# Ledger of designs, part 1: VH-VL binders against 7-cyano-7-deazaguanine synthase (queC)

No score or structure here was measured in a lab: all are predicted.

Target 1, 227 residues: 7-cyano-7-deazaguanine synthase (queC), of Persephonella marina (c0qst3)
Amino acid sequence: MKQSSSIIILVSGGMDSAALLWLAKKEFDKVYAVSFDYGQKHRVELDFAKKLTEEAGVEEHFIAEVPHLKGIKGSALTDRSVEIPSEEYPEGPPVTTVPMRNLNFLSIAASFADIYEIENIGIGVHSVDSPYPDCRAEFVSAAEAAINASSVMVAKKKNRITVYTPFLGMTKTDVLRIGLELGVPYEKTYSCYRGTIPPCGECATCRQRIEAFRSVGLEDPWFKKER
Unless a header shows other numbers, all headers, positions and changes below count from the first letter of the chain; antibody chains are not in Kabat numbers.
F stands for the ipSAE by ESMFold2-Fast; E and O both for that by ESMFold2, at different seeds; each is averaged over both directions (binder to target, target to binder). V2 = 0.75 x the mean of E and O + 0.25 x the DockQ between their complexes.
[cut] stands for letters that were removed.
Atom coordinates printed by the task and the answers are left out, and those that the model quotes come from them; centres of patches stay.

## First folded at step 1 (VH-VL)

Design a02 (framework fv_anetumab)
Fold by ESMFold2-Fast, scan of step 1:
Structure a02 (fold): chain C 227 residues (1-227), chain A 123 residues (1-123), chain B 111 residues (1-111)
Amino acid sequence: as target 1 above (227 residues)
Amino acid sequence: QVELVQSGAEVKKPGESLKISCKGSGYSFTNYWIGWVRQAPGKGLEWMGIIYPGDSDTRYSPSFQGQVTISADKSISTAYLQWSSLKASDTAMYYCARLGYSSGWYEDYFDYWGQGTLVTVSS
Amino acid sequence: DIALTQPASVSGSPGQSITISCTGTSSDVGGYNYVSWYQQHPGKAPKLMIYDVSNRPSGVSNRFSGSKSGNTASLTISGLQAEDEADYYCSSYTSSNTLYVFGGGTKLTVL
């Protein structure tokens, strides 16, 4: 049975947020989605986010522009002078790091939650060993506290906003298993940091999703060979 | 049966505004990108931009960014191409076309085309 | 400039085969398998003939086939017929902010 509550999901168009969206549709009465345009090189991912939310049947899909993150110098995701690496994530924050990206995203999602009186905000963070500081449990806990301290809805209704992170502590393979059970159309998801069609197959996110599919005995739909 | 029907031919003077239309039928209008393609007299095809009618997300070719406005009204399954101030160089045939997809996971080809709208700008 | 390179014209006799080339770079034709081909008769809208390099839509004759080698895609028309006389345009996805780019077009004359 679905919970008698509402949630807004941060949807990137990638496989993790797609799994989260399908899980939310199963578990919540009303599902909203928000996607972010921050000048990322993989902007085509937003096109997949729109198609995923249409197929899932959300109440509303918001596209929020984050102009102060556009053109961030030094990040391979936003600065075209910085090459997107083809290597596995190094120890520490990678060159694809956008400063406080998830903090900006959660604060914007929280403003929608406050306006629409939505009780939950869903974000698809999954690895306890994430190289990104704003993908860790400590960050999620602090953000949730700040959101509740700032919310007009919480002050008026005395109900908490929960940052919903069901995949925290899971591997990408664990998340994929859940999504497959839920019937996520992975052929409609997109993760490539280079923003190419077809995906490059060589950036960290491409390698992670290819390996996740292989770990469950499947080929990534983007790289499936037809005879 | 998928069909795209465009508005009729236009004859305009430089400096005038213009808005032409493309009405889709026989499919879910909000679930497909619509593109605009220009063909100057005796010349080849050049794409101008695309719009997703479900949320009006619009992408422009760099050559046409700021030169035209693409919009859509999903309640009447119609996409639009608009000029605030026409130039003689805007004289061309304008096609709308739907972006298709093979497996539902990408859109990279124009599968159905409108009949075209001829725009003549006389200077 | 925003155009893939095609020969301006090609000709053949009924029953023969002809090939039209479409040359780009590693950021479009050479980098991806997203090449489409369109047929345009005088005064008519373009019609999709080939998508994803070599796939044929339902209703398109099996005399039309597509291929790609390196930075060059090719459209081959076998068993030429009079009604094949038309302009042919290739198109490719590109990794630039352009997204799509068309070729300059090839006029096919059936002698």
Scores: ipSAE 0.000, ipTM 0.416, lowest interface PAE 18.9, mean pLDDT 81

Design a03 (framework fv_anetumab)
Fold by ESMFold2-Fast, scan of step 1:
Structure a03 (fold): chain C 227 residues (1-227), chain A 124 residues (1-124), chain B 111 residues (1-111)
Amino acid sequence: as target 1 above (227 residues)
Amino acid sequence: QVELVQSGAEVKKPGESLKISCKGSGYSFTTYWIGWVRQAPGKGLEWMGIIYPGDSETRYSPSFQGQVTISADKSISTAYLQWSSLKASDTAMYYCARQPYYDFWSGSLGMDVWGQGTLVTVSS
Amino acid sequence: DIALTQPASVSGSPGQSITISCTGTSSDIGGYNYVSWYQQHPGKAPKLMIYDVSKRPSGVSNRFSGSKSGNTASLTISGLQAEDEADYYCSSYAGSNNYVVFGGGTKLTVL
């Protein structure tokens, strides 16, 4: 079902947010995007986010800095002394966890939504059993409630802000099927936690992305011999 | 089977316009970058610029920005290098080459497939 | 264009090993792992020998190897053969202007 009228999408440059961006362009009248610089090792992902949003034709693409998350000790995504693991997600929160990352991101996106009077915030969370606490349905529901309780726009207009999570309950393979149908340029998406070009193919995000493509009978564009 | 074929040699006078071509075959033309490299007689390689045929995004060396135009027609899998007004100093061998794994936004992989070259001679 | 520094020439005998250096700055070779090496025989198009500092394309002999230390990349050719006589060019991503730069080239003579 097509939503109305405006949405701001959290765009990382990865495959899930790219599928969400393309879906939003189909379903909403006005699409905005916001991407985050939090000192992540894969900050090269921001270059891919910029190219994706330009190709999608968004109203405006915001880049928000999150300086208090830069240099976080103990997270493999932000602490240069911690190696990015090569194995798939282990049981419990992984060493790539950045504390309350999606809560910070949704709060910043909500500020843009409030200022620009945007009624929807899109985030590409998908797995029902995510190892990250801030990627689960319970978190999304609580964040939406807090945003609506805090919004000046909502207080004045009496219209709710919806946190749009169309991929909740879906596998990465399910999201990829949707993106392929929408014509997402996956060769312009980037997911590697190590930030290498080409992607390392060994970290959890690379492994899950490669398996998603194989599950639909395709090869990941980054790892095709003819790429 | 993967191949880049360039147009034939050109002899021109200063001030004339020119457009040379590079046709790709045997691969997905729109998903690879095509770069242009110049080599003046007896000299080394000079990187001129690059294009992503899928969306026509271009990047130029500072030395060639405003001197040439790089374009592509994805319907016929062909990239182009063009001058509005040639100079004698444009006399060189011009190569096109495919760059497979890197998006230019994030750096450069080596160019793995090269055209045979187009010799351009500009003299009065 | 910012040029990378290579020796103008190197020489070796069949069966020996030689190394060609390529020196830049922290904004090209030192800052990125995107160093490539090309071989060019007279009258021919360049051929990719090494990419991404040390990776070898399919069909390139394992006698060719690449490495990087600080602002200097190196191409090493072991077990020299007469067919290795050619010009060799390094290249690197140059982040300051988001483009690619080539070295001046090294003529390898196999004596």
Scores: ipSAE 0.000, ipTM 0.420, lowest interface PAE 17.0, mean pLDDT 80

Design a04 (framework fv_anetumab; at its last look DockQ between E and O 0.02; V2 from the best seeds 0.00; counts 0 for: pae O 20.4 > 2, placed apart)
Fold by ESMFold2 at other seeds, look of step 2:
Structure a04 (fold): chain C 227 residues (1-227), chain A 122 residues (1-122), chain B 111 residues (1-111)
Amino acid sequence: as target 1 above (227 residues)
Amino acid sequence: QVELVQSGAEVKKPGESLKISCKGSGYSFTSYWIGWVRQAPGKGLEWMGIIYPDDSDTRYSPSFQGQVTISADKSISTAYLQWSSLKASDTAMYYCARHKGYSYGTDAFDIWGQGTLVTVSS
Amino acid sequence: DIALTQPASVSGSPGQSITISCTGTSSDVGAYNYVSWYQQHPGKAPKLMIYEVSNRPSGVSNRFSGSKSGNTASLTISGLQAEDEADYYCSSYTSISTHVVFGGGTKLTVL
């Protein structure tokens, strides 16, 4: 580029954030990452996030704690009394919804972006019809507006912060194809909401991942026949 | 060269506390899960729980949840198994073992400690 | 509580092949390829013989082999030797309460 470009991306250790990480390494001069510990049952994902960011070679990988989300009642991801479903997602927001998760995450990432004067914040959302309200295009647009209205960097430098959503409007299969072309080590990614090692293979997220691999004629590296 | 060395045998009375140790050497201690396995006299192996020393992520068998505490001190490459109040039924051999898998989480234990015999009697 | 089913004992003569079974459910042995086998001589710690159903660690004789069919895993020892006399345990992950479970153990006697 004519000048240095930087991005901070949200890295969960899952397939979509891994694809975003590898894409960002090709598209930006400096790539930062942030991951969140919010008391999720599948917190093992943070170990996978660390290994992915180390392999990709990011400038810095921040781990942000979000204790106010810890133990949120009524979500299968944070409330031990609520089971992780085995079936496909039902109509409406699923029981795995953590209230306003991505709003919390983007605001924290925006604080890092403001401090380090990073002009891009990347998030791996890819469906306008996601059952999670905070994964939809209208949410991203609203969050970007709020970030720019709040940013000291924007006010001072007369620039803007862009929420980078390169997968928006794509299917899970489309994102997987991009990641495969980029060389994402999917055997080092983790998607299971139950937090088991190996992944359970039964929760909605595991099933969605398995189906995505099947749709491109591959098997999920975690569930290949006879390892 | 890779080894797990456990603390020595213990003779205790019911109601006493106890903390036994398992020190790893010859490998990156924080990169592997460490598990604890009980073997009562003349009985088989029972999985008690496992810990990832880097962040202390700890998982317990339902039979042992709330009965023992598994912990680690990564600064000295040591895992621990402890009781706040021993029972006569805690009399057993206790093994620590290293989980073979890295981030892939295989269920095999490839390196075992020599065992710590705990005897609880009045 | 939840255990994999193994025969209590098996015997064979030197030179024979023997097989030890390990039967679980569709929530453990049937669901995952994370079955392992351990050998334990009296007074000694267990030793890993087979992991991931059929893989041998370095230093384990190729006389030991593992397989799985449905909900049952098998350890086969060919060319039986006196030193093989020991207790053998299988283990697997289970999707019920997300933990590792052992079989009850099989005492192998070399006649």
Scores: ipSAE 0.000, ipTM 0.412, lowest interface PAE 20.4, mean pLDDT 83
Fold by ESMFold2, look of step 2:
Structure a04 (fold): chain C 227 residues (1-227), chain A 122 residues (1-122), chain B 111 residues (1-111)
Amino acid sequence: as target 1 above (227 residues)
Amino acid sequence: QVELVQSGAEVKKPGESLKISCKGSGYSFTSYWIGWVRQAPGKGLEWMGIIYPDDSDTRYSPSFQGQVTISADKSISTAYLQWSSLKASDTAMYYCARHKGYSYGTDAFDIWGQGTLVTVSS
Amino acid sequence: DIALTQPASVSGSPGQSITISCTGTSSDVGAYNYVSWYQQHPGKAPKLMIYEVSNRPSGVSNRFSGSKSGNTASLTISGLQAEDEADYYCSSYTSISTHVVFGGGTKLTVL
């Protein structure tokens, strides 16, 4: 049965956030969404995020601008002089790392949660060995502690703000299976870090997505070919 | 020195009332949730409920709702667990415990009382 | 209430590593980062070993570590020592009735 509570989820327009959105619609009474415009090269993801939240039927979809992250140097996602790599992730943080991205995002989502008295914040992190330090379980736990220590809602004892991470410890294929069972429209999701239409098919995130579909006997809707 | 000190062991008969206590010291008693945990002989831990002493906000496990009363007297830094009519099945060790952190509600128990053994027989 | 599922017992020799599992549901372990682990020696009150899935309180040996994957949390004890022989309980916050549930407990025997 569905919880009698509310959640705000971080929706990027990608596979993981789409699966989280569909799962949250099943598990929570009210579902809100927030997406972030931080000047990323793949900003087209926001168009896909909006289509997903409209189809899922969220209560409200916030677009939060993060202008201080726009144009930061050294990240392939925001610095036009740094190329999006085609290689698999190295050990340690890849060049696509935006400094403290999810810390910024969770704090902004927490502001919405605190103001609207939303009890849960959902984020689609799914691997403890993620190349991004702000996608790991230890980061999520630390952020949750800081949020609760800062919250006016918690201080008034209206509720505890809880970070919902149902995919933690799963593979991308595991998350894909969950989304398929939930009926996620994967043709309306977008994963490419290069921001191209159609997706480039060669960056690390595109290749991971393609392989996840192959591993369950399907073709990625973006790269499906006629027989 | 943060501690929770519970009242002594009790031997009771079915139908009698009982109120056991848990006194906190060495910290701001009103700023932490206090929980009660039952452990029947040879059995595991069962969460019974919690109270926030500052305003007596009290929450019970469904298994214990209406079976016990949890209360607190913040003026003497003491929480209580009370039965109006004991049953033989109430025989157990009862622990009080403090939740970690000021703000987190029902979470980890970082400080435990020594336990109060309640025996209901005969 | 439905308790979290733990193995009834686990054993290991001194110096080895062991892992104790704690399986819940998408309404508790799977939903929240509020998994805790307690050690209880005979006749004594429980002691908090791990909170928030993987954090150790001050004074707890770094031989103890925690993690979770999906609906299952794990406590790992490396370099087993005789004093580790005890009962271990997991707990999790649950969305059902907004309270905490405990696992059934695991007896760790050091051979």
Scores: ipSAE 0.006, ipTM 0.545, lowest interface PAE 9.7, mean pLDDT 84
Fold by ESMFold2-Fast, scan of step 1:
Structure a04 (fold): chain C 227 residues (1-227), chain A 122 residues (1-122), chain B 111 residues (1-111)
Amino acid sequence: as target 1 above (227 residues)
Amino acid sequence: QVELVQSGAEVKKPGESLKISCKGSGYSFTSYWIGWVRQAPGKGLEWMGIIYPDDSDTRYSPSFQGQVTISADKSISTAYLQWSSLKASDTAMYYCARHKGYSYGTDAFDIWGQGTLVTVSS
Amino acid sequence: DIALTQPASVSGSPGQSITISCTGTSSDVGAYNYVSWYQQHPGKAPKLMIYEVSNRPSGVSNRFSGSKSGNTASLTISGLQAEDEADYYCSSYTSISTHVVFGGGTKLTVL
């Protein structure tokens, strides 16, 4: 049932944040969205984020710039000299890692939450054993604590800010099942790290997306044959 | 008001180098792709390439790859189109244009410069 | 064949409606909803009239509308006025070489 509270959702334009956005529209009275320009090679995801938030009917969609993450050397997502891998994620942090990306994103979202008196921040993290340190349950708990310790709203004895992570511990396939039940328009989502149209089909996010659809007996809309 | 202002007309001889400019004002220059479009006398529009000024990510049409260099100086909100050695066939009107969306080619060019006429003759 | 095809010319009288077609392939117009239309008056820079098949920018008359069916996009101008006389170019994203391609252009004459 709908809560009498508000939430701001981190929307990338990809599958997981789209499922989160649709879930938030079902569970919360007021839904806001924020998307981030951090110099990512797949800038096209921002175009899809705008279309998704418009279709969902959010209260307001913010685009926040993260200048210090632009052009970071060594990350395949921001460093033009580093190729996007065609392999799935390695055992350690992958070359697509952007240092403390989700920490930066949550802190910026928290600023919006504090200013607009929004009680919840939603992020679509979905793996407890993720190779990205800033996608884990321990990180989420620490970030929520830091946000509340820093909040002007909380300091004035108003409601605390909760970091809403309904997909934590789920697989991409589990998240897709939820999104399909909610009616997410997946043909309007985009996941490719290379930022190509059509998606490359070979980077880690493309392969995970294609496999998630296959696991539920469907074809990825981007690769659906004309009939 | 959002505007793109291009450098003035140029008259050159074959073999000479040339660099023309496109200065943006009234918006965040680093947040938008800038494209270059060629129009030969009495002909249609040809997309040459596009640059994202914040990181200089540059993409070229196959027809213009290696023939021109696109660059940008974000400190003065200016994009450039450059030839190392001009040919008579480079005679054309050259437009710069701001891309409306975040990704190149997936949306439209919403703001156009007035054009720079380049004439190359022996 | 990867070029966008437009008729070289089209004509109409004031108050009439005309339609300009833009035919591509399954790798551009047929694949994506990223079709734009530009108006160009003699000696002037192009002006964006339609983007993403059917969306109209602020300041563009409601007389201009866009649509797409299969590999063909269309620009329709209703209530023709003398000032509509111009060259019209379609544009689409293409998966071939991952870039933008323009149509050959259509000269609209308002007689």
Scores: ipSAE 0.069, ipTM 0.668, lowest interface PAE 6.1, mean pLDDT 84
ESMFold2 (binder alone), look of step 2: mean pLDDT 91; pTM 0.935

Design a05 (framework fv_anetumab)
Fold by ESMFold2-Fast, scan of step 1:
Structure a05 (fold): chain C 227 residues (1-227), chain A 124 residues (1-124), chain B 111 residues (1-111)
Amino acid sequence: as target 1 above (227 residues)
Amino acid sequence: QVELVQSGAEVKKPGESLKISCKGSGYRFTSYWIGWVRQAPGKGLEWMGIIYPGDSDTRYSPSFQGQVTISADKSISTAYLQWSSLKASDTAMYYCARGDYDILTGYPYYMDVWGQGTLVTVSS
Amino acid sequence: DIALTQPASVSGSPGQSITISCTGTSSDVGSYNYVSWYQQHPGKAPKLMIYEVTNRPSGVSNRFSGSKSGNTASLTISGLQAEDEADYYCSSYTTSSTLGVFGGGTKLTVL
């Protein structure tokens, strides 16, 4: 007997989580979304996350606040005294690192999964050489094990929770190719770390998305001459 | 000696544009939130929005989103509140206030220093 | 949609103690210790009197004290003086807004 397949997607409003959301709508019967307010400088991403989830037609979109990450000093994403760099990631963990961000996000998403009896949690992590330790396969495997060891739903119903990471080992260009094929409205995605409208075009995430579009022979919708 | 000094009173007609200012001194301007508070004649206090000058992160109250623009120029330690087209209902006292951000959440939960206020009168 | 509820007015005589209440919900006053109180004299800017429920800024008289029980925060003024006559506003953080919300204000009349 088949049981309904359901997933909750971590949606940032950026292009990778948008590709994941559209893929999830193709692959799963019921799609939920959760987005996180952790005091990030690019908080306008949350408005884009709301528009994307509305357009995708999710069952419900949750906004979770993560207060302990909002004021943590030393991260350019959350520490207002630290400027967002205009260059690519340096060697070692970048100044935009937020300590254990994805661990916090997955644990919160797992709580929603347990409450709503959702069997899958989707996160758009990609690239095996990510400078962020909590974006790697080893982390995903450990987090999934911890979630299943602590889940009331798993203990009671014997249905394991799977951390769904279809983009692991892919480049941003690979993810973009998948999203273009799925019909993702990239003009409605936002990635700028500085949080400016229009996007700054100079921070690491702006540079990465511009380069990804160029690698497939396209212009980033934010920087097209005609919109 | 931390101080916020606001621009002087304004008398305008409906449809006119206006930009009022709030200049900080005696502290690192880029490390504190600046909030704008409206008080209509004989009425209470209302949040309009907040800005963090260090990165221009700006949040608006739902009632004022799209009605005003909040900005800051960190080179001269000045925050601004701007209307593209004033209405008679914009007649009010406007205060700027400084908030330190809470270490747990990153947001200001109280305002410790207040400007003297800018009276804006909009009438025909 | 829901502002914090304060009484419109309170009154007292010099030397008495008075209390001003500020009632919210579990999503603001009830869940967080982010309640502040502001004093406003006619024609003047508001002045911070209490922050984080109980803390008093430097220069504020110890006659002013703050407390909270459940969904209600309170400002107590002991040894009431003529210069305490003013409007008092509470403000609290809420999960629905990073700016927080103000109460409607309470007019304190002395004597």
Scores: ipSAE 0.000, ipTM 0.400, lowest interface PAE 20.8, mean pLDDT 81

Design a06 (framework fv_anetumab)
Fold by ESMFold2-Fast, scan of step 1:
Structure a06 (fold): chain C 227 residues (1-227), chain A 121 residues (1-121), chain B 111 residues (1-111)
Amino acid sequence: as target 1 above (227 residues)
Amino acid sequence: QVELVQSGAEVKKPGESLKISCKGSGYSFSSYWIGWVRQAPGKGLEWMGIIYPGDSYTRYSPSFQGQVTISADKSISTAYLQWSSLKASDTAMYYCARLSYGDYESWFDPWGQGTLVTVSS
Amino acid sequence: DIALTQPASVSGSPGQSITISCTGTSSDVGGYDYVSWYQQHPGKAPKLMIYDVSNRPSGVSNRFSGSKSGNTASLTISGLQAEDEADYYCSSYTSRSTPYVFGGGTKLTVL
């Protein structure tokens, strides 16, 4: 049975947030979505987020602007002077790291949750395959504590806010298997850091996505032969 | 000043090879895609393909895939368009243009002055 | 590749307003806010007039404006002047194998 509570999902347009969105539609009574415009090179991801949320049938889809992240120096995702790598993730945080991106995103989502009295915030983090510090269990726990300490809803003795992270500790392949079982339309998801259509197939996210599909015996929908 | 300067006009015979150039100045050349656009005499603009000079990654339009080679040398801020064997139907003005962006790469500015290629027997 | 649909020609008198349409599909003009417009005088390279549907580059007259409704983008030129006589091309991002596509072009005649 679905939970009798509400959730707001952070939707990027990529594979993991799409799987999370479909899982949330199965598990929660009311599902909302929020997506972020932070000046990313792959802004077409927002177009895919809109298509995915429409397909899923969410209560409302919010688009939040994060203009301070547009001027960030040194990240290949937002700084045009930094090339997108065509290789595996390096040791330590990669050059595609946007400082405290998930903290900013969770904070904004928490504002919507508090105002609309939404009890859960869903984020598609999975720590096994992630080089990013703000995708790990320690971060999620600390963020949830800060959200509840700051919440007007919680202060008024309403329900507390839970950060919902069902994929924490899973590989991208594990998440893909769950999404395939749920019927996620992966042909409507987008992950390329270069922002090209079709996806470049060469950046770390394209390579990881292609390998995830291969590991389950399938071709990535973007690279499937059609004729 | 941000600008693209193209090589001079070429007159060639069918079957000959050709390589034309587009040199960028006044900006970080490796940080922007360079596109090639063809305009046949009296006709409209046709997108040919793009290259990211930072890693030489290329994307071609389906109409030009296998017909031309796009390359770049970031050490001299120059992009190239090359034919192994020219045809009379390759007669056209060829423009290079920088693919500029706000949130996404979606418009061409600046444009090179154009290189006229004439292929006749 | 499939070009976006523009009228072959449009005409107006000095001081009038004219509009040039650019019609595509939900995979290009209708699906994205990445439409640009270019002006080309005879023997010259194209010049950017509008980007991202409605934004003007520095140095482009405010007489030029862009808009979009459904699958159709429009370029409007107000207070028409003799020097506006040129060919105009729209371009859009596309979600398929060709990341960019141009319209067929519109010849604007002033007089």
Scores: ipSAE 0.000, ipTM 0.455, lowest interface PAE 15.4, mean pLDDT 81

